# Designs tried in a protein design chat: VHH binders against o28486. Part 10

Target 1, 243 residues: o28486
Amino acid sequence: MIGIIGGTHILEIKVLKDVEETRIETPYGTAEIDVGRVDGIDVAIIQRHGKRKDKPPHRINHAANFYALKSLGVKYVIGMGSVGALREEYSLPSLIIPHDYIDFFSGVTIYNDSLVHVTPGFDEYLREVLVEVARKISSFPVIDKGVYFQTRGPRLETKAEIAMIKSFADCVGMTAGSEATIARELGLSYAIVCTMDNYAHGIKNQSIDYREIVEKAKENARECLKIVEEAVKKVWEEKIQRT
Key: E = the ipSAE of ESMFold2; O = the ipSAE of OpenDDE; V2 = 0.75 times the mean of E and O plus 0.25 times the DockQ between their complexes.

## First folded at step 1 (VHH)

Design V12 (framework vhh_8cml_1)
Fold by ESMFold2-Fast, scan of step 1:
Structure V12 (fold): chain B 243 residues (1-243), chain A 124 residues (1-124)
Amino acid sequence: as target 1 above (243 residues)
Amino acid sequence: EVQLVESGGGLVQPGGSLRLSCAASGRTFSSYAMGWFRQAPGQEREFVALISWSGGSTDYSDSAKGRFTISRDNAKNTVYLQMNSLKPEDTGVYFCAAEYHGFDLYSPTEYDYWGQGTQVTVSS
């Protein structure tokens, strides 16, 4: 079973066949998961913001979501998300598949009572699958690596904040660093394909509007879904079907 | 601030059509995402359709998809819901709603401004 975690648009397009909507109780809370098939391959899908889209980035229960995936036997989790571009030279819309992240502010962990050190990062096998698939089928430019800077949200960053972080990162978002950290702690492989839907505050000296960002993210999300569907098939063939 | 007024409701037989209009007053209509919600007898308000501030994105409930079309005319400060192939289960009070800043356009609780509603009855 392969896991998929995305925003609102993952459920709207209904890529699943034989869908069963489930709720899974975990030590960290309840997760809502749809279980079904993509081209005959068993998948478990999470809308990270909740099925009613009622969980802003700072209220996502990453531990419950990823624990629930693990409880279903998931080992590989493919993410999709929307990010702001930190480089003027990036054309929009485009895709970025980050290779690393900076997350100083979320403080997420499942380890409250023990000293456990994990080596953080995105899963490089899964990341390479996403890059290979994106380069073959994407109609957007593909940026095959970058550093993802995670902010807490839900507010957008100030111009001063963006001026600081653009020296160290390539895109900014509110979720993937938390997802990568919790996935690694739970022993799950995780990587993400992101649409760059807007320039971050102050990069182009343009007005930034949250509604416009949401609109662009919705427009562009179908591009990620094509890539996720093909990545699921490739991971199944290489890691699951042969065992 | 924005004020919303719905019109176009009425009584129709199953299979009929209605076009609902929502007229907005207030200067920033083109800055608002708009939703249509309905409340059937004895039920909570449920999502029917939404349209983005630019009109570039629309979405529908499963029951509305293929039968209803949402559109907007920003020059006239109006949003429309064209309802075709109406069924008895479509009966209810239809509300338009406006949201300037919202995380979840599918949830009634996210919308700041609401019309008074217009009654749609599908019955002989």
Scores: ipSAE 0.000, ipTM 0.116, lowest interface PAE 18.6, mean pLDDT 83

Design V13 (framework vhh_7zox_3)
Fold by ESMFold2-Fast, scan of step 1:
Structure V13 (fold): chain B 243 residues (1-243), chain A 120 residues (1-120)
Amino acid sequence: as target 1 above (243 residues)
Amino acid sequence: DVQLVESGGGLVQPGGSLRLSCVASGFTFSDYAMGWVRQAPGKGLEWVSDISSGGSTGYADSVKGRFAISRDNAKNTLYLQMNRLKPEDTAVYYCAVEFGLYDSRDYDYAGQGTQVTVSS
């Protein structure tokens, strides 16, 4: 079983068949999870914000979500998410598959009552799968590495905050650092493909066509979904079918 | 071109009700998630509620149980039913098309919004 975790548009995976909606009680709380199949491959899917989008970034229960995936026998988790671009030179829309992260604010851990040190990071095998798949099938530019800066949210960053973080990071978001940390603590392999849909506050001031924004948002989500679907097949072929 | 036109705001006493409407044009309304965002005097934007293309709804904790979001795809119209209004609900309310993924903070708003004032 391969895990998938995404935001708003994850539930638009139309190739998902035999879908069962479930709630799994964990020591950390309840996780909402859909179990189904992609091309005959068992998958477990989590919409990180809740199926009704009632979990803003600062209230996502990362421990419950990833514990639930682990309880279902998942070892590999593929994420998708949206981020703000911190580099003026990036063309938007584009994809970034970060290789590292900075998270000073979330303080997430499953080890509330014990001292356990993990070496943080994204899983390099899954990163390479995502890069290879993205370059093969996406029409967007693919940025094959970068540093993800996590903020707490839900407020947007100030111009001063963005001016500071752009000196040492490539994109900004509110979730992937927490997900990577908890996944590593639980012994799960995790990586994420991100769409850069907008420039972060103060990076680029330009007028925007509202029609273009609406069209791009849905198209950008579809690009990530295609990549996730193909990555699932590749991981299953290389790591699960042969083991 | 995308256009969103908000209406239904006004002055109401605490405990009262208002129903906001947003008429959308220029895109295939049924394909996109929609939401309401508000800005109180002297404060930043606050997400209030959203509704997916499939009808799933979400609410900020501050309004949960009091507000109800709905949509009429045949009329390209988004609604927000606001009950048991409090002075803290005083804000300009903006209709928004949801862009990309929720965690990207990709809310936008159209027009001048609609003013809601809750006072005696």
Scores: ipSAE 0.000, ipTM 0.161, lowest interface PAE 13.0, mean pLDDT 83

Design V14 (framework vhh_8cml_1)
Fold by ESMFold2-Fast, scan of step 1:
Structure V14 (fold): chain B 243 residues (1-243), chain A 122 residues (1-122)
Amino acid sequence: as target 1 above (243 residues)
Amino acid sequence: EVQLVESGGGLVQPGGSLRLSCAASGFTFDDYAMGWFRQAPGQEREFVALITSSGGSTDYSDSAKGRFTISRDNAKNTVYLQMNSLKPEDTGVYFCAAGEWDYLTQSAYDSWGQGTQVTVSS
């Protein structure tokens, strides 16, 4: 079973068959999961914001979500998300598949009562799968590496905050660093493909129009869905069917 | 302008069925999630059912699960709520809603219909 975790448009995977909507109680809270099949491959899908879209980024229960995936026997989790671009030379829309992250704000961990050190990062195998698939089928430019800077949200970053972080990162978001950290702590392989839907505050010295950003993110999400669907097949062939 | 027009409400006996329809216009229907909400006299508005823009996923309140089915016809810009095994506690005004929740806007439903009355009594 392969895990998929995404935002607003993840529930619009049209190739998903035999969908069973379920809730899984975990030590960290309840996770809402759709279980089904993509081309005969068992998948477990989480909409990170909740099925009613009621969990903004600062209220996502990362521990419950990833623990629930682990409880279903998931080892590989493919993420998708929307990010702001930190470099004005990037063309929008485009895809970025980050190779590293900076997360000083979330403080997420499943180890509240014990000292356990994990080596953080995205899974390089899954990242390479996503890069290979994206280069093959994407109609957007593909940026095949970068540093993801995680902010807490839900507010957008100030111009001063963006001026600081753009020296150290390539895109900004509110979820992938938390997801990578919790996945690593639970022993799960995780990587993410991101749409760059807007320039972060102050990069282009333009007023931020939230309605336009939302509309662009919605249109661009389908590009990530195509990549995720194809990546599921590749991971299953290379890592699961051969076991 | 966005318009949502509900129809199909009425008076039914307990155990009966009704099919509600919501006709949408003034926006790209295929891009929006659609939901049904209800409000009984003196109560707050409560969630009943949700369907994603593609129709690929649905969600239901605990009281609606197993009895109600939400569906959509994107060619007709219409969302439906099939209600079976109706109970007196299902009585209320049923509202159609269109919206998109996104982390950028933090909003779920921005457009609402005027509602259609459902009354379940003997």
Scores: ipSAE 0.000, ipTM 0.260, lowest interface PAE 12.7, mean pLDDT 84

Design V15 (framework vhh_7zox_3)
Fold by ESMFold2-Fast, scan of step 1:
Structure V15 (fold): chain B 243 residues (1-243), chain A 121 residues (1-121)
Amino acid sequence: as target 1 above (243 residues)
Amino acid sequence: DVQLVESGGGLVQPGGSLRLSCVASGFTFSSYWMGWVRQAPGKGLEWVSDIYSGGSTGYADSVKGRFAISRDNAKNTLYLQMNRLKPEDTAVYYCAADSTLFYEHPSYDYAGQGTQVTVSS
């Protein structure tokens, strides 16, 4: 079983069959997971914000979500998310598959009362799968590495915050650092493919039509879903079917 | 046919108040996160406030304590009560509905045409 975690758009995976909605109790709380099949491959899917959109980034229960995936026998988790671009030389829309992250604000851990040290990071095997799949099938430019800066949210960053962050990172978001940390603590392999739909505040002098941005975001979500769907097949073939 | 129609903008003096309304149609309003974003002349988009179906609200630090967001699901209407307005609040205000990646670096599913708010002395 391969895990998939994304935002609201993840519930729109059209190739998903035999879907069963599951509610799993964990030591950290309840997780809502859809279990089904993509091209005969068992998958477990989490909408990180909840099916009711009642979990903004600072209230996502990362520990419950990833513990529930682990309880279903998941070892590989493929993430999907949206980020702001911090480099004006990036063409938008584009995909970025970060290789590292900076997260000073979330403070997430499954270890409430014990001292356990993990080496944080994204899984390099899954990251390479996402890069290879994206380069093969995406119509968007693919940025094959970068540093993801995690903010707490839910507010957007100020111009001053972005001016500071862009000195150290390539994209900004609110979730992937927390997910990578919890996944590593639980012994799960995790990587993420991110869509860059907009430049972060103050990066470009851009005349933008808000409606145009909304329509592009819907189209961009489908592009990213194709990458996730193909990555699932490749991981199954290379890590599950063969060994 | 999805529509978001904003109203209530206008010219107001510093310290004054305005109430914005947004009437939604063509989707299940009660199931959507609703919000207000604004764009000042020559500036990028700034998220102002949002509200979920159950009433939980968020506010940008720049407006917290001065603005109040609310919704009426029976009327498919979103509101923004703006108090103690400042010249810095001058912007086009857009009503937005989210069924996408709102909370991961917000992008709304649907947006209206906007309503102009001008705060000047």
Scores: ipSAE 0.005, ipTM 0.281, lowest interface PAE 10.5, mean pLDDT 83

Design V16 (framework vhh_etentamig_d1)
Fold by ESMFold2-Fast, scan of step 1:
Structure V16 (fold): chain B 243 residues (1-243), chain A 120 residues (1-120)
Amino acid sequence: as target 1 above (243 residues)
Amino acid sequence: EVQLLESGGGLVQPGGSLRLSCAASGFTFSSYAMSWVRQAPGKGPEWVSGISGSGGSTYYADSVKGRFTISRDNSKNTLYLQMNSLRAEDTAVYYCAKDHYSGEWPYDYRGQGTLVTVSS
């Protein structure tokens, strides 16, 4: 079983068959997971914001979500998300598959009562799968690495905040750093493919409209869905079927 | 009408260099990503390199990474491919393509092609 985690649009995977909606109780809370098949391959899918869109970025229960995936036997989790571009030379829309992250603000961990140190990061095998698949089938430009800057949300960043972080990062988002941290703590392999749907505040002389950002992200998400669907097949063939 | 005209191919010895050009017309060049695709005799098309509309992002097939450089001049509506350290396996007809090419789907805006032969 391969795990998939994304936004609202993740549930629009057209090739998903034999879908069973499941609720899994974890020590960290309840996770809503759809179990189904993509081209005959067992997948477990999480909409990170909840099926009712009731969990904004700062309220996502990352520990429950990833623990539930682990309890189903998932080892590889493929993420998809939307980010703001921090480089004016990036053309939009485009895809970025980050290789590292900066997260000083989320403070997520499953280790509340014990001292455990993990080496943070995205899984390089999954990252390479996503890059290879994206280069082969994407109609968007593919940026094959970058530093993801995690903010807490749900508010958008100010021009001053973006002016600071653009010196250290390539894209900005509210979820992937938290997901990578929790996945690593639980022993899961995780990487993410992101659409760059808008320039972050102040990178271009454009007004920031939250509604417009959401609409662009939704339209562009279908590009990532193609990548995720193909990546699932490749991971299954290389790591699961051959086992 | 969209027109793409490739040039710069020829016969070159292994280890040599060539620069390919593609003159584009009939569309707003700076608004579209462009790609180079090659087809060797008896083989299917292979995507070689891509570049974003602004020129800010470039992508390469593993077989050419480090040897080929894609670039564009939006003021001249021209796409370039600088090919260094050429090998016999680089022998192919090289095509200029509007938008990214995945190798599996046909598209109508491929150019006429320019032949590159790498041999003694």
Scores: ipSAE 0.000, ipTM 0.092, lowest interface PAE 21.7, mean pLDDT 82

Design V17 (framework vhh_etentamig_d1)
Fold by ESMFold2-Fast, scan of step 1:
Structure V17 (fold): chain B 243 residues (1-243), chain A 119 residues (1-119)
Amino acid sequence: as target 1 above (243 residues)
Amino acid sequence: EVQLLESGGGLVQPGGSLRLSCAASGFTFDDYAMSWVRQAPGKGPEWVSGISWSGDSTYYADSVKGRFTISRDNSKNTLYLQMNSLRAEDTAVYYCATYEDWGHTYDYRGQGTLVTVSS
């Protein structure tokens, strides 16, 4: 079973066959998971904001979500998400598959009462699968590496915040650093493909509007979805079918 | 051996139209997403438009959205770009590409076709 975790638009695009809605109780809370098949391959899908869209980025229960995936036997989790571009030279729309992240704000951990250190990062195998697949089938430019800067949200960043962040990162979002951290703590492999749907505040001297960002993300979501679908097949062939 | 042959460029006045074609050979055309990329004199490459392997999904840079239309004919191994309401800033060499990594080298095998928009 391969795990997929996506944002607001993942459930609006029918990727799954034989769908069963499941609720899983974890030590960290309840996770809502749709279980089904992509081209005959068992997958578990999480909409990170909740099925009722009731969990803004800073309230997502990352520990419950990833623990539930682990409890279903998932080892590999493929993320998809929307990010703001921090480089004026990037074309929009485009895809970025980050190789590293900066997360000073989330403070997420499954280790509430004990001191445990993990070495953070995205899974190199999954990241390379995503890059290989994206380069073959993407209709957008593909940025095959970059640093993801995580902000807490849900407010958008100020121009001053973006002016500082752009010196250290290539894209900005609110979720992937938390997901990578929790996945690593649980012993899960995780990487993400992101669509760059807008320029971050102040990059192009344009007004920033959350509703416009959401509409562009929806329009571009199918690109990420087809990459995720093909990545699922490749991971299954290389890591699951052969075992 | 991948071969991409672009054609259809030329000199047009502002507000004019051109239709670009890209003849593809040496690979299974209908297995690949295709893009149009342009490069203006003294500038870096700019992604213009993309189309999925099946033709079901099309995407455009904001600078050309509503003016350009990308399409493909898999039976003829040919990619098209219909360009309407051309502007001076559309002046560039246009390339047919299998993929693009913005900020890195493009995997395009064609010689390009020059589009000049001036009066």
Scores: ipSAE 0.012, ipTM 0.488, lowest interface PAE 8.7, mean pLDDT 84

Design V18 (framework vhh_7zox_3)
Fold by ESMFold2-Fast, scan of step 1:
Structure V18 (fold): chain B 243 residues (1-243), chain A 119 residues (1-119)
Amino acid sequence: as target 1 above (243 residues)
Amino acid sequence: DVQLVESGGGLVQPGGSLRLSCVASGFTFSDYAMGWVRQAPGKGLEWVSDISSGGSTGYADSVKGRFAISRDNAKNTLYLQMNRLKPEDTAVYYCAAHPWEDSGYFDYAGQGTQVTVSS
């Protein structure tokens, strides 16, 4: 079973068959998971903001979500998400598959009263799968590495905050650093493919039609879905299928 | 089918008040967190306020104590009461349904309503 975690549009995976909605009780709370198949491959899918879209970034229960995936026998988790671009030279829309992150604000951990050190990071095998698949099938430019800066949310970053962050990172978001940290603590392999469909505050001084940005983001999410679907097949063939 | 229609913007003098409304259709309004985001001329997006499906509210520090967000689920309508308006509040205000996917991503957004604070 391969895990998939995404935002609003993850449940639009068109190749998903035999979907069963489940609720899994964990020591950290309840997780909502859809279980189904992609080309005969068992997958477990989480909408990180809840199926009712009632969990803003700072209220996502990362520990419950990833523990539930682990309890289903998941070892590999493929993420998708949306980020703000921090480099004016990036063409939008484009994809970025980050290789590292900076997260000083989330403070997430499954270890409340224990001193346990993990080495943080994205899983390099999954990251390379995502890069290879994206380069092969994406119609967007593919940025095959970068540093993801995680903020807490739910507010957007100020211009001054972006001016600071852009000196050290390539994209900004509110979720992937937390997901990577909790995945590593639980012994799960995790990487993410991200769409860049807008520049972060202050990167470009151009008039923006916010409605058009939202519409483009939905179209761009479909590009990520194709990559996730193909990555699932590749991971299954290389790590799970014994032939 | 999804529509978010903002209204209530206009020209107002410093210290004045405006009430913005956003009528939603084409989705189950009561299940969504809703919010207001603004864009001042030549600047990026700034989060202003949000309200959860359960009624919990948040506000940007720049508007705290002056603005009040509310919702009427029976009318599928989101409101923003803006008091003691300042020239710095001049912006296009967008109604948004935000399921909280990473930095700055909203599920639905309206076309915006212009608020101008000047003499």
Scores: ipSAE 0.006, ipTM 0.322, lowest interface PAE 10.2, mean pLDDT 84

Design V19 (framework vhh_7z1x_3)
Fold by ESMFold2-Fast, scan of step 1:
Structure V19 (fold): chain B 243 residues (1-243), chain A 120 residues (1-120)
Amino acid sequence: as target 1 above (243 residues)
Amino acid sequence: QVQLVETGGGLVQPGGSLRLSCTASGFTFSDYAMNWVRQAPGKGLEWLSGISWSGGSTSYADSVKGRFTISRDNAKNTLYLQMNSLQPDDTAVYFCARWGDEYHSPFDYWGQGTQVTVSS
């Protein structure tokens, strides 16, 4: 079983079949998971903001989500998400598959009473799968590495905050660093493919066009979904089918 | 041109029913999950219900679970919300929405909304 974690668009995987809602109780709280099949492959899907959309980024229960995936026998978790671009040189829309992260704000851990050190990071095998698939099928530019800066949210960053962050990172988001940390603590492999949907505050001074933004968001969501779908097949073939 | 148009609102008495419709155009409706959200006067937004691209999966807020039913007709590019056992607290503007992820505001994905007033 392969895990998938994403925003609201995760329900829009067109080849997703036989969907069953499952509620799993963990030591860290209850997780809601949709179990289904992608091209005959068992998948467990988490909507990170909750099925009721009541979990903004700073209130996501990362420990419950990833523990529940582990309890279902998941070893590999593929994430998808949206990020702000920190480099003016990046064309939008584009994809970024980060190789590292900076997370000073979340403080997430499953170890409240024990001293346990993990070596943080994204899983390099999954990251390389996502890069290979994205380069093969994406119509967007693919940035095959970068540093993800995690902020707490839910507010967006100020211009001054972005001016500081852009010296150390390539994109900014609110979730992937927490997900990578908890996944590593639980012994799960995790990587994420991100759409760069907007420039972070102050990177470019542009007026808003709502029709254009909506159409861009639609196209961006489709790119990530097809990459996740193909990555699921590749991971299953290379790591699960032969196990 | 992307457009979401909500209809079916109106004035009803407590205990009454209404059916809201949302007609989508300018995008492939059958490729997207859809949501209903409401905003009461002077209050924040409240998510009510979601439905997957195929209609195979639905979810509801506790405040409306058992009273409201979400459905869709992909051939007509239309989303529905059947509202039963309406209460004065259900008075709000109701929006059809296509919610994005952590950096996308749901405000960018809905139309002008339809007013529902529950009074006696």
Scores: ipSAE 0.000, ipTM 0.203, lowest interface PAE 12.5, mean pLDDT 82

Design V2 (framework vhh_8cml_1)
Fold by ESMFold2-Fast, scan of step 1:
Structure V2 (fold): chain B 243 residues (1-243), chain A 122 residues (1-122)
Amino acid sequence: as target 1 above (243 residues)
Amino acid sequence: EVQLVESGGGLVQPGGSLRLSCAASGFTFDDYAMGWFRQAPGQEREFVALITSSGGSTDYSDSAKGRFTISRDNAKNTVYLQMNSLKPEDTGVYFCAAGSEFWLSTEEYDYWGQGTQVTVSS
């Protein structure tokens, strides 16, 4: 079984066949998971914001979500999400598959009462799968690496914050660093493909049409999902069907 | 406990003006984008106006552009909608909504008020 964790539009796109909606109790809380099939492959999907969309980025229960995936026998989790571009030279829309992250603010961990050290990062095998698939089938430009800066949210960043962050990172978002940290702590392989839907505050001297961003984000989510669906097939063939 | 309480609705003649207010409590108002939506009789809820958490950016539906102005007062935890040149087509229940700036869809706003009725007729 392969895990997928997506944002706002993941359930709207209707990827799964033979879907069973389930709730899993974990030591960290309850997770809502849809289990079904993508092209005959067993898949578990989580909408990270909850099925009611009542978990904004700062309230997502990452520990419950990833523990629930682990309890279903998932080892590989593919994320998808939306990010702001920190490089003026990036074309939008485009895909970025980050190779590293900076997360100073979330403070997420499954280890409440003990000192446990993990080596943080995205899974390089999954990242390479996402890059290979994206290069082959994407209609958008593909940026095959970058540093993801996680902010707490839910507010967008100020121009001053972005001026600081862009010296150290390539895109900004609110979730992938937390997901990578918790996945690593639980022994799960995790990587993410991100749509760059807008330039972060102050990167370009352009007026932002918020409604246009909303429309583009929905269209861009479909492109991202095509990559995820093909990545699921490749992971299944290479790691699950063979083992 | 989060609450959004709309006020300022009422009956007004075509060409008139109304100012709606939405008082927010139970969350950090300065961290949320605020929006106004409306629902006409027998129709689905539609977007009217949006203001970002800082007040630095606003957006309007095509029907609202040039007639309506959204603003906010973070010191008072209040968002406003100034409606000018009102038309019978503007009749509906007006809802205040608070959203994470992460959610770019009208259907994904975190908190909603109960609504205030606006009726434009003689």
Scores: ipSAE 0.000, ipTM 0.149, lowest interface PAE 15.5, mean pLDDT 84

Design V20 (framework vhh_7pa5_2)
Fold by ESMFold2-Fast, scan of step 1:
Structure V20 (fold): chain B 243 residues (1-243), chain A 120 residues (1-120)
Amino acid sequence: as target 1 above (243 residues)
Amino acid sequence: QVQLVESGGGMVQPGGSLRLSCAASGFTFSDYYMSWVRRAPGKGPEWVSTISSSGDSTSYADSVKGRFTISRDNAKNTLYLQMNSLKPEDTALYYCAKGYHDTWSEFDYWGQGTQVTVSS
């Protein structure tokens, strides 16, 4: 079983068959998860904001979500998300598959009562799968590496914050660093493909409109969905079918 | 210019039914998720339901699941909410919203809303 975690637009996976909606109790809370098949392959899908859209970025229960995936036998989790571009030379819309992240704000961990050290990062195998698939089938330009800067949210960043962040990162979002950290703590492989839907505040001389960002993310989500669908097949063939 | 016009509200007794409509203009309706959001007196906005651009995927708040049905007619640029088994706690102004809505986003109140009152 391969895990998929996305935002609101994950609802539009039309190739998902035999869907069963389920709730899984974990030590960290309840997770809502759809189990089904993509091209005959067992998948477990989480909408990170909840099916009721009641979990803003700073309230997402990352521990419950990833623990639930682990409890279903998931080892590989493919993420999908929307990010702001920090480099004026990037063409939009485009895809970025980050190779590293900076997360100073989330403080997420499953280790409430013990000190355990993990080596943070995205899974390089999954990242390479996403890069290879995106380069073959994407209609958007593909940026095959970058540093993801995680902000806490839910507010957007100020121009001054973006001016600081752009000196050491390539895109900005609110979730992938937390997801990578929790996945690593649980022994799960995780990587993410991101749409760059807008320039972050102050990169271009245009005003930022959150509603416009949301609608562009929805329009561009289809590109990420086709990459995720194809990546699921490749991971299944290489890692799951053979075991 | 984006415009959303809600209609179909009214007064009903508990257990009754109403069908809300939202006429959309100024954008390519079939390209967008659409949502219903409500605001009860003295409360903040509450998300009710969302439907995907194609209509193939729907989602509902736990408080209305099994009682309400969201649907759309892309040929007519119209969004619907069929409300059955209405309860006094469903009393609210109902708004049609373009796009998806999460709690970190402002709810899109593009119209005046339509009032639903369930009384006794």
Scores: ipSAE 0.000, ipTM 0.147, lowest interface PAE 16.3, mean pLDDT 82

